# VH-VL binders against Protein BCP1 (BCP1), part 9

Target 1, 247 residues: Protein BCP1 (BCP1), of Saccharomyces cerevisiae (q06338)
Amino acid sequence: ENEEEQNGEEEIVNIDFDFFGGNPEVDFHALKNLLRQLFGPQESTRIQLSSLADLILGSPTTTIKTDGKESDPYCFLSFVDFKANHLSDYVKYLQKVDMRLSTFFKTMIDSGNKNCALVLSERLINMPPEVVPPLYKITLEDVATALGDDKHYDFYIIVTRKYEVNFDTDDDTDSGKRNKNKDERSKKRVKADEVDYFHEEDRFFEKYAKIHFESEAKKGVISSYMILDHEGLVKSIDELETEISTW

## First folded at step 4 (VH-VL)

Design s6 (framework fv_cixutumumab)
Fold by ESMFold2-Fast, scan of step 4:
Structure s6 (fold): chain C 247 residues (1-247), chain A 123 residues (1-123), chain B 108 residues (1-108)
Amino acid sequence: as target 1 above (247 residues)
Amino acid sequence: EVQLVQSGAEVKKPGSSVKVSCKASGGTFSDYAISWVRQAPGQGLEWMGMIIPIFGTADYAQKFQGRVTITADKSTSTAYMELSSLRSEDTAVYYCAREETYYYGSGSYMDVWGKGTTVTVSS
Amino acid sequence: SSELTQDPAVSVALGQTVRITCQGDSLRDYYATWYQQKPGQAPILVIYGKNNRPSGIPDRFSGSSSGNTASLTITGAQAEDEADYYCNSRDSSGYHVVFGGGTKLTVL
């Protein structure tokens, strides 16, 4: 593969972003920081992030950078093979998230011909969503190369986060002296109806997910876990690309 | 509004098998896992296993591995639990329950229960 | 297994507060779920997650947890609260469901 040639041909947005493979010499600490952002302070304590960063760097992975391959990444996407890593700390974490994930993984292990990928992606908050469709397309081509014979995974486990709009971070006192929102019905309706996405692609992933689980909101942030089949993943990215074309 | 309707009581001889059904009505059958829980007379609740109908995948408690099989038929919205090599100790009420496992840090919670099927194993 | 431990019986006077406890190492990682069961009936979910009540469960029922211990509290016990109460969580593997032995509540 020719990274320089590939890099020059991937200009679909008129911005200074380039696509690279994972670089073990420079990406480790930046990936660990992006993983800490993805999982947040609570979930990060339940995952060995250094071990997970190593798994990413050993898997099909694409990063986005603005100052050459030796600079820090702004974004990454990785497909970690489940069967090759089913004893990893990260899989143990996922098995503890929900009983249905545990049962699903057992089915993959018991199957001779089915497999899934653990999908991990995060980016700096101001990255344009226009980079996302090419990011997935490039990384899926690398997956096909790694699996051989133009194969793909049967299923994809996506872990992401979203947030409650209008989460009140203002200090309140037990005495009621600083109660800003005294209309419990209004506040309840606003919080129940209004959730927004850190990653725009997640709207489409949720639409095509076969299974979707969410954590209880913690300080306005919700962890989201999805299982998609290959058709669902492809449709999600295609629909995102179509929506972007209307902007 | 979701209800789970179980098959009727059964009396079985030792060494035989029993297959209990659990039909879901109302709501989307495939959106949930179905668990099987039994209770011997005067004893506590004991989890046997669960199935995720959308994948047809099942998992079983260690004690029941090799004796229990849980299946689902999406077309009839029905889950089944078959227990083989019955012993007198298998005399119990067998419940099916809809299992919600959405939230990280929650174990599993079973929000809708069938009324139970009494299985008596006697010679 | 002894994965989750409950006292077999507790009593409370009508209108008083009672606390039913569930103890196990898995409760450090997972919230307990609580069920009420009356003779001849299927269990009914009363508390799940940190302190969530299904529709129809009275406000007098609440849940709490600290370390390896989870508690179900009934404030102002009523006669109809007399029942067996079960907690459940995950086993030591994190994969399977396990129930506590149950606590029989008598309302005096």
Scores: ipSAE 0.138, ipTM 0.614, lowest interface PAE 5.2, mean pLDDT 83

Design s7 (framework fv_cixutumumab)
Fold by ESMFold2-Fast, scan of step 4:
Structure s7 (fold): chain C 247 residues (1-247), chain A 123 residues (1-123), chain B 108 residues (1-108)
Amino acid sequence: as target 1 above (247 residues)
Amino acid sequence: EVQLVQSGAEVKKPGSSVKVSCKASGGTFSDYAISWVRQAPGQGLEWMGLIIPIFGTANYAQKFQGRVTITADKSTSTAYMELSSLRSEDTAVYYCAREETYYYGSGSYMDVWGKGTTVTVSS
Amino acid sequence: SSELTQDPAVSVALGQTVRITCQGDSLRDYYATWYQQKPGQAPILVIYGKNNRPSGIPDRFSGSSSGNTASLTITGAQAEDEADYYCNSRDSSGYHVVFGGGTKLTVL
């Protein structure tokens, strides 16, 4: 949706957030930066972020901005069609992540009538989680319009990240000195240290995920991958909305 | 933690089918995928396919497509591999193995293996 | 079936270093995984990823890769290391698993 609407001030933050469709004229560089944040410094080097930003701008996408449609987005959510983009660099990245993902993708290709969306979402750290349920609802309506009324994807591939609460991130980028016991220390940290979420919605996505797997922690960051069916995605967002209503 | 227990040896006639079972214990069946790998006498390892039990979805090596069916029963934590139209060259030890835990770029790593099921195809 | 190539046999003297190689175009995109198999036994995982050992695998085993070639190195070979060694990886599509033909290691 490209029409300007008057939105009220956010109850919690008292900031005027507006929802817009992807804008190819201005959003490219901001999306690329948000993608770099989503994947983190290590994983982002494994992905052609410019190609992925273009893919997002060609897909059902919603952004959140505070200074009109020509300003930089603070948040985005995109549903990238898997079958239409199965030869993309991003799908090749996901195939290298885990054999279960590539097996699932092969099933989608062979099905004839089943499909999945590649879900990409990120926001600036200080964005209120209250924006998340309307963000998903608006974007899913845009998906239904794109696929035909009342249609949705069968499955959703969500890629996100988590962090170790007590990991020391004190600018020590020298992996060489830690490398001798890196694997042993990473395993001990995952078992001993508490882990937390960057995105509140991920707690509910994990609850309803059909498949969920995570990388070993690397510099305190864990990559997280989930496959949800449509019912699971909707329930996750509804439960988040219910929880937010108690705040 | 996880053990894979396979069914016993089979002797089959050419043209028949065989169904080998692989029961997982000591872990959640849905947390991993199960690969099937065979080895003919004196020969190397050959991947046949893999199943993701939670979805019931399987992926097969091109050589075996149309002859192999891999299924799973989540209630009994058991995966099955059925091979039809058996030939003498299907005589082999058939292994099930767990595809586990994320590691970018490894493609496949099978950390837990069953002990193998010998299938002999003879007239 | 020629996707990953291994030499069929190598020999090493007790206490010396041996390198077993696996070659294929898919190794530019995927790390090789290494398995040890002794007669009458199922394979066991030895090396996965860039250079990771499962619990219980001696530190004399290490992995490396460069371009289309992956290597398993045994430093200070022991008698019990005599076995067949297999590499595996994915095919170029990323959808299927392929194994090398195996290398028989003899410890002299």
Scores: ipSAE 0.483, ipTM 0.751, lowest interface PAE 2.8, mean pLDDT 85

Design s8 (framework fv_cixutumumab)
Fold by ESMFold2-Fast, scan of step 4:
Structure s8 (fold): chain C 247 residues (1-247), chain A 123 residues (1-123), chain B 108 residues (1-108)
Amino acid sequence: as target 1 above (247 residues)
Amino acid sequence: EVQLVQSGAEVKKPGSSVKVSCKASGGTFSDYAISWVRQAPGQGLEWMGTIIPIFGTAYYAQKFQGRVTITADKSTSTAYMELSSLRSEDTAVYYCAREETYYYGSGSYMDVWGKGTTVTVSS
Amino acid sequence: SSELTQDPAVSVALGQTVRITCQGDSLREYYATWYQQKPGQAPILVIYGKNNRPSGIPDRFSGSSSGNTASLTITGAQAEDEADYYCNSRDSSGYHVVFGGGTKLTVL
């Protein structure tokens, strides 16, 4: 669904959101749950999620909460340093996803001077998209502080997900009879050709991505992978902020 | 969609170099990788290397490292494969192919192939 | 390991089913891709991923994989299917591509 429709409820818009750094004493289990949501049940079994959550908590990370710093986060964004963690389970997972990722990582290692961040972000579906631009701006500021001298990464590896709009829809009693033919039913499901975003920012990330590729749909969910340079990342967030201002 | 057009046949002497071109049309050149695969007479397909133009990154089969260089010119949508220190064993048809990938565990696949360039190395 | 092994030749009677196999350690991590090559022609992509067909490839072609083995199946072989079939995959490093030796299919 559209993010506006998901997060437009009156009760949600009356909640104050606060931004916090990652808290290893509180955030671990909530981060693992958000990571399961991001990767889905199938892909989550291919990743050591506890190790990934620890990696996030050791990296520049921003969470969003409503009940103070010791409550569970509803949202997180993390920039994991690739070179510092190139032997991690998560990097090994990404290398197997696509040859372009493994080749890109080799280029980063061989360059000596270039580096990338592994971007991990997920939020509960009731979070308003208005939190996203400040989330990225705060976390990028933390990256600049961590790297020193207003430095940033050269590239960003973004992993996200999309959905097939017509997947898992109940039989439509309003739009005529469904035929009994198994082949016709399969063709109609296969021709569910509308795809939408869980995260509005992904529309802009795709626009500025240097590399973008997607998985086959699994139970109506598609994994999406993008590589952006710093300029592309900044432009994506700025365009999202502009779009939100027109809502 | 994408078409790949290769340069014409070459006859070379041992010890010389050959540079084969592969011009792409359709699609965005930067969005895919270009692989070079050769086939000696009566033999199988042999991967030489791949370039990912968006990053300027190329990687090569160990057998050809030090002799092969793969480059790309984004302004002309053309990839090049240069093989130096030619030997009679380098006589083959050289193909360029568009290399695409998909999700975890998928490997790479080459969905569009050039027609091939015959390179003959003889004294 | 980087090697992929194929049987060098296989035969099938017109209208019958044939299976061509590809074996190697890299297939534990990566799906095989299958190509058809006729004499004097460039290879054509037939199957990629576990069992995906490009547009224009007949539905009689299918793929399967288990452990270190991948298979290309042609159900109801036709005379036009007579060709060499190659598998490829990434090697264990993930950076290099490796091809099998090819299988010559003869349709009797």
Scores: ipSAE 0.007, ipTM 0.532, lowest interface PAE 9.9, mean pLDDT 82

Design s9 (framework fv_cixutumumab)
Fold by ESMFold2-Fast, scan of step 4:
Parts: sequence; structure tokens; C-alpha cells
Structure s9 (fold): chain C 247 residues (1-247), chain A 123 residues (1-123), chain B 108 residues (1-108)
Amino acid sequence: as target 1 above (247 residues)
Amino acid sequence: EVQLVQSGAEVKKPGSSVKVSCKASGGTFSDYAISWVRQAPGQGLEWMGAIIPIFGTANYAQKFQGRVTITADKSTSTAYMELSSLRSEDTAVYYCAREETYYYGSGSYMDVWGKGTTVTVSS
Amino acid sequence: SSELTQDPAVSVALGQTVRITCQGDSLGDYYATWYQQKPGQAPILVIYGKNNRPSGIPDRFSGSSSGNTASLTITGAQAEDEADYYCNSRDSSGYHVVFGGGTKLTVL
């Protein structure tokens, strides 16, 4: 089952969620913690997370909170303008992750009239997927306001994470048999290839992605990167909304 | 799996243009960067630019900016490189190559190369 | 600067070990890739990333990197290894592909 359904006495569905813009006075540390969750311990060391949190707070950003605008966010979504920030630490990170991203970014610069957004989003595991379509719709409206006259980005770079369903802590803490037996390692690899999503929307993003690539699994977690065009992003959110209506 | 097949040799006059084609056979074309690399007689390899066919936008080396146009036709799995205002110094073998990646720190690497198209520019 | 520098020529005796080097500022950020080119032929990929070999490339070929230097090592050189060897990488911006000048390997 979906991880959001694994919630005992906490009735997340009965919580009143409110949407807010990014708040530099309150949100910085919570955003940094959510970014550390998104990237995980290893990838987080490759990114200047404080600089990235500042970048988010300077960009179209929506947070979700339950205790008013001065409380910590449970969720955020941000669209960071690529061209305005192409010299940022985060862009340098993305260029090193996969050289197709570097080639793609340069084509945006050389085109003159095309641009992309760097999409950053994370939420607490127990957040309901029902918040996702309105989250994207509100933030895309803010993007249109910022760019002018119903304008949007041509492309979106989405970074997310997935997990190996059958990853065993004992495989990591006692690796003797795995390291000694090639056949045993092959069998563990086959089991590890069964994966699932932390974020339900990612199933639809993958379906419409023009390019999708993933890291090797590290302690059962896989980093996932996708490039979507605007039509693909909108279709992904619409299909998620339709799917949710059947739940 | 994938193989890149290039168009035949060309002889051109100075001031004209040449358009070289690169057709992918097999299923791995649209999602990869296709680079163009030339080599003058007895000289080294020189990168000209690249395209990722699914996006339809190209990236050019500064030296060739304004003279080279790289395009792709996804329906025929074919990339093109057109070089205008030809000079005798443009006499070279022109290669297309598929750019592949290795996670974090990969640099640029080209795993599949076309056999090359000889372009001779002479009066 | 992000330009890649290679010595133009190197020689090795049959069965001996040779090391071909590539130097450039960007190599601290991006791994070098190595290609072999024989007369009249297109280049072929021999090493990518730190030390990965494509299928069909003999295990006598290996790669290494330290700081701004990348190296291609051929252990137990064979006659068929005589060729030009090119390194490439991204420039310091990460946006452009750059090739080294090439090293002609002669197997004595």
C-alpha cells in the first residue's frame, strides 16, 4: 500500500490545510529540512541547501500549513526560473548529475525565446495526495502573474525520490554474504528492482516526461529526474486529479 | 544496438553550404544528445554542437555560432548539420555521435559514432 | 581555462605498460572520456567515467583521475593498440564539449 495509508490514530484526512506564499521570516529552516528529505543524506552534501532555500523563497512558492501563516509548512512547491539562476549552485549540481541536463540547459540559453523552471517540491509522508492538484494550480497561477499575460515555462525540471519496496536494513548492516557471493548479490538486485513512489503525482510525471533518468539505489532510495514540457505537466496534474476522484 | 548512418561525401565551392545527415537505426535516438564533431586532415577532433531530438533545440560551440544549424526529424530518426559560408578550412570529415551519460561526474562521452562524411571545399 | 592538454606522441614496447595523460581545469569537476582512433576510421569509446569499459574493450585498458589530470593506462601493450588517443570532457561552464589535441601511440 501507499505510505499515506499507513497512519494509525492520526486522521490526516480531517486536518484543515491552508495554502500560503513563501514566508522568509518563518519558512527558511523548515524548507531546508524538507530539501534534506527530498535529496537524502548523500545528495544533500552535493548541494548548498541554504542557498537553495533562499532561491525558493525568492521564487513563486506555495506552502501548506495547518496552524496559520506563522507555523511550519508541511509541504512546499516552488518554480525556480532557470535563466535568472543559471549560475546558481543548484544548476551546477544538476549539470553534474546527467550531462543531458547540461546540454538541455545550454539549448535554453541559445534559443533566445525558451526557458525552463526548476521544480522543487516535498511534503511530509503522511500528507494526503488530494492537496497536490490545487498546490500546482495555485503556484502555476503565480508563475503566470510573474511572467505576464498567461505565460508559462516551456519546460520543467522535476527532481524527486523513489524507494525499493523490499530493501532490508540487514542487507546494509551485514553485507558479508552479498560481497562474497555474486549469485546472492544478483538475487538481491532482482528484489531491489521492485520500486514505489513517495509522491503519487510522479507516476503521471514519468508517463509524460520527455526525458527521465535515475540514480543507482543508495540504501534503498533512488533519486529521480524528469524533464516535462508544459502540456505534459498540465496533463499529469489533471490525470492525478481524475485518479483521486475515483478513490 | 543503435547504429548511426551518415550521408555520402560532398565536394563544395567556397561560399556555398553543405547539409550532412545522420540516421539512427534502432530504437535509441530521440532521448539522447546527438553531437557533431569534425576532423580536418591530419588534425584533432573538434566539437561543433549537439541536439536532443525530442526537444528540437540545439547547442552550438562558440566558434560555429551563426554558421552552423543542427536539426532533427524524429519521424525518420535523422539528425542534420548544415554549415554555411564554406571556406577551404572547413574541409574535414564530419562525424555524428550519440552522447551518453554516467551519473554524477560523467563529463561528455560518445558511445556510438557514425562512420563520417567527407566534405571537401575547393574552387 | 578549460582547454584539455595531451602530449602529442608517446611510445611503448610490446608487452610493457604506457600511460597517456590529459590535463585541464575542468577535470576536477568532470571525468575525462577516452577514445581510440585508427587511420581512416571513426573514434571508438575505450574508457568513460572514472574507470568504466564498454563491452568489447580489453581489460588491459584502464582509467584514473586525480585533481586536474586524467590518465589512460594500457597494461601489456599489443601491436593493435597503436593508434591516436583522444580525451574529452566538458569545459568549466559544463555547457561545451572539449577534446584534447590527441596522443599518437607507437608500439615498438
Scores: ipSAE 0.435, ipTM 0.712, lowest interface PAE 3.0, mean pLDDT 85

Design t13 (framework fv_cixutumumab)
Fold by ESMFold2-Fast, scan of step 4:
Structure t13 (fold): chain C 247 residues (1-247), chain A 123 residues (1-123), chain B 108 residues (1-108)
Amino acid sequence: as target 1 above (247 residues)
Amino acid sequence: EVQLVQSGAEVKKPGSSVKVSCKASGGTFSSYAISWVRQAPGQGLEWMGGIIPIFGTANYAQKFQGRVTITADKSTSTAYMELSSLRSEDTAVYYCAREETYYYDSGSYFDYWGKGTTVTVSS
Amino acid sequence: SSELTQDPAVSVALGQTVRITCQGDSLRDYYATWYQQKPGQAPILVIYGKNNRPSGIPDRFSGSSSGNTASLTITGAQAEDEADYYCNSRDSSGYHVVFGGGTKLTVL
């Protein structure tokens, strides 16, 4: 299947992962670093990351750590309430990314009956996908506790990133050791049409997304945005769990 | 090849309602926003609201909130705009337009327009 | 919602350059889009995303933006450019579309 992912899984399979709630006293800087990884250097300058980290720590959030609750997280997942934070910097960023998000958000505000969560999640590259289904299940239980009466959000706004499989590094071009021919670059662009996922759950999120849009690639990385309803989110995680059970 | 085909002209009495249709052909219907923009004789363009058909939910300009209803039927690729409690100042050409988006800070823009439906409100 | 202001009318001599302006605070956050409308016709898109032209729009049309002001420039105006020009953007909340009042261009 995914040999690179399976090799990463084998490397860290003997590490004991524990799940914790967000810890405002120790998690702030690690969350900012994971957010910088999620958005990349260009998009990160468009977002007030400190404010976003504060929103995460004030929201239903689960982290994964190996050395107890006082250590740095390797992974986080957060559901930030849209209506409670509709004037936030992060919402303003999302409105500028795609005007359909702005139309959608206004619908949520005007409905009175519906709400959505801003989903933020990132992890270190070699974390095993097996942690993802329990991560979502625990955090959704925390959401139900926060909203009361086993409630959930109607919709979820997911931000993630993908990569072009055939993207070349810049190291060879500056050395003058490689061909700079325009025809060669055109051929590489055609081959770079194939994309792959940093987060395997995104394959299932895309399958159930009501709206999915992407940025143009920048140095082989693509920003990806999705709107899922609750049924779609649950089905995505269930299908990921089913696939993992075959491993 | 993307086309928006609107229903024909209407003459209505004050206090009645009108429902205008906009049928899309070519391209993707369900995930694009369809907006309604009107223009009274000799006046400028005025945005009324828009809908993203896949959600079935509409966003309205404040001036029209409570009097306009925008809906979509994905099976026929048709958007509708219904305006109630008509008065003489609602006499206008009503356009549907498809809203496209260019990534970050570029705003939204209307890349395809219907030819317009003339609605005349008179006694 | 934010108001976008345009001058009602402007004139240009055939072959000369004209600039049509659109002003509003929301233009600090969102680029203006420009449309051309001829009598009895629906508007057509001429400039989007600051300075992008759709297929079929001549090179003489260009856009620019600075602060709360956006401009549509027609370099070497032709008789066929005589029309009403509208800008639009999002309001300051980002939720609503707003249009300028329109500028009638007369080519002399």
Scores: ipSAE 0.467, ipTM 0.739, lowest interface PAE 3.0, mean pLDDT 85

Design t14 (framework fv_cixutumumab)
Fold by ESMFold2-Fast, scan of step 4:
Structure t14 (fold): chain C 247 residues (1-247), chain A 123 residues (1-123), chain B 108 residues (1-108)
Amino acid sequence: as target 1 above (247 residues)
Amino acid sequence: EVQLVQSGAEVKKPGSSVKVSCKASGGTFSSYAISWVRQAPGQGLEWMGGIIPIFGTANYAQKFQGRVTITADKSTSTAYMELSSLRSEDTAVYYCARELTYYYDSSGYFDYWGKGTTVTVSS
Amino acid sequence: SSELTQDPAVSVALGQTVRITCQGDSLRDYYATWYQQKPGQAPILVIYGKNNRPSGIPDRFSGSSSGNTASLTITGAQAEDEADYYCNSRDSSGYHVVFGGGTKLTVL
């Protein structure tokens, strides 16, 4: 986890990141690729990713780019309005993941005055976690502008992924023939129950989540789902920012 | 071990309301869904609704929307189901049950059930 | 129970195999869950998530699914299996739990 974050900083040192809104003319295919990364190959087949990318582009969304607004994004964060999109394919997917999400969503529909955001975020593996606090702050400001009068969502549904540290990973097809009997791979299988984060912010989201549940590991990857209230989301980002300041 | 303990039998007059309790012991109460399922004499199971105590938010079956209220008190680990405007056809055993999901594409399932509370509506 | 259809009754001879079926459009999207209920008792979970058994449920109980139909199979029925069996799924919205009407199993 720390090693991957340090490696990311080294690889992208001296690169200037800029924040942009979603661009429907340019971002569609890059968003689909980032969504495939977020959900993984198996979960991606359960979601209409083109429809989800369209929802993102119609929602408060911030992207990070290095070559101007017309280039491909390295990172995105989107807050998709649940009530406006409750008949969407993505909501149907979430209802099938856990019955608590189904119960929770129905209560939002019935409340009249409560709403939640479907939070979608992903970045290239080598992006530094230092981009995360400003990413959320900018997007929350855009939400306040869209909802009016410094309004915010009551709740946030965060979907993310984690990995098993000692999982025996298969290399890409680019690699030559691999000997599965190699000692290094055998050792990796010994403690498959150790888990780590792709996204450092998820440590703080988990701390403040009202509900948190996870899938069983599939090829070393675990899907993670969280429901936070607004106070919990803000505290998570503030605590991440404080932690980063010590690095 | 998880145990759900329900309040005792009730006899009510038509037009009144009844409030049944379900106290959870063992395991985590607040983050699991608690559902209410009733069964009229000689009839099948009928889902009424469920609640996630940590949110205090409830989901109701369409048939009961407007007549049923499901609440929870997380400090006492107790869920409640209140049914108003009682009629003779509301005579039933009312169960509380803990609801879980297994994997994607599985329907919700109830792993622990209360023993049931008999509610009789008669004039 | 109009959303999920079960035959009201079925019988099986001691030691023989019986299949109890549940039919409904939601079963194309969700694996059914099965419960056993004996007179005067709360239901108990028998099968969940296609073909998983809780601890304490004998291996003679199994689940299967195809299209809009789910089945509970009891291989080598015993006298104590005599009970009402209910399936559940979700409605078309995915928001609500729905139960089948129940099947009374008589072990002859």
Scores: ipSAE 0.303, ipTM 0.698, lowest interface PAE 5.0, mean pLDDT 85

Design t17 (framework fv_cixutumumab)
Fold by ESMFold2-Fast, scan of step 4:
Structure t17 (fold): chain C 247 residues (1-247), chain A 123 residues (1-123), chain B 108 residues (1-108)
Amino acid sequence: as target 1 above (247 residues)
Amino acid sequence: EVQLVQSGAEVKKPGSSVKVSCKASGGTFSSYAISWVRQAPGQGLEWMGGIIPIFGTANYAQKFQGRVTITADKSTSTAYMELSSLRSEDTAVYYCAREETYFYDSGSYMDVWGKGTTVTVSS
Amino acid sequence: SSELTQDPAVSVALGQTVRITCQGDSLRSYYATWYQQKPGQAPILVIYGKNNRPSGIPDRFSGSSSGNTASLTITGAQAEDEADYYCNSRDSSGYHVVFGGGTKLTVL
């Protein structure tokens, strides 16, 4: 036991967070680690994470760092252009997740005037939610620059994760008498169905999502997928900012 | 229980257009994909395209691109399939079907089907 | 060329087991879905997501998948199982739905 093991990064005060664009010379491996966290161990095996990190670094992307642009990012947000990358491994993954995504993507391809962004974002668990509204605002400004002044995507595909409240790994090893086992299992099922968010913004994304679908829980973690239009995305971030201002 | 109710049989002349309707009742409409599948006499099932009503744009099979238009009216929970430049080969039963999804690698499955609309193209 | 291939006809004796196959490269990536169609009727879903049955489908129907091949098995075939059976999946692009040519099952 030592001071570092006993007290985490959260005990350190006066940390300055700075926003940077994606840095291909530095960010690649940190992005892969954050993507592995975002998707979890099972879904990560279904995605070419190196290829996805390359897509992120070639797209409007904002990172958050504490030790200058050459240090590792603690957080990122990226808007990957769907039409430019529709043959990518990541799009093939999304088509397999839900056929509605496949139908939706083809309508974007067939449309001359509509497009969507593949939204990817993850951060270390100790990052304050106060960084999220400026993160999205800065990255959306970069999108407007990339698409031509004041342009935005029509739709956004958001991938995230959430967790079952009261999930307990000890339940896997629990054994008891018949009557108590029935009672305890019934209570366990009810409590396992209660969920909460790793990312506070996801509460608002779900509120404004046109489509929202989820995986089955795996070790208490649920993969969550949403399609929002631009108005819904902006409203989500504005509502988060308003709620944060009341804290 | 959800049902898809299709419009009645149509007889059309070559070169004309036909518009078939599919009204959903008893369940959620806007967030499901609605597919159109046809079957010519004595032939197999052929997918034409699909729409998710909340997005307002459709996905078409290559064979029908440029001739088929699939639309939806959320206020009436009704999907439409319009096929233009009709030929005798377009004589078929046209089905609408609701697509349900299963997470990862399962694709989609058509769990609810309309009873079909017979379209006959004759001179 | 058909993206998904099915034999056009198969026969089975009453009470015996029959296997109907669907073959295509896209089945390496996407599970097949199976439908039953009787004359003059719309298709009904019998198997989805490799081996899941909708409510109301008898347990004698099962699915399996390996490589580029999917199979529908009817164990203990009944007279009412006489019908056309269709598989569907996605095409190689993942964007379009494709159907097999159908298999006519005759119960002898």
Scores: ipSAE 0.364, ipTM 0.706, lowest interface PAE 4.0, mean pLDDT 85

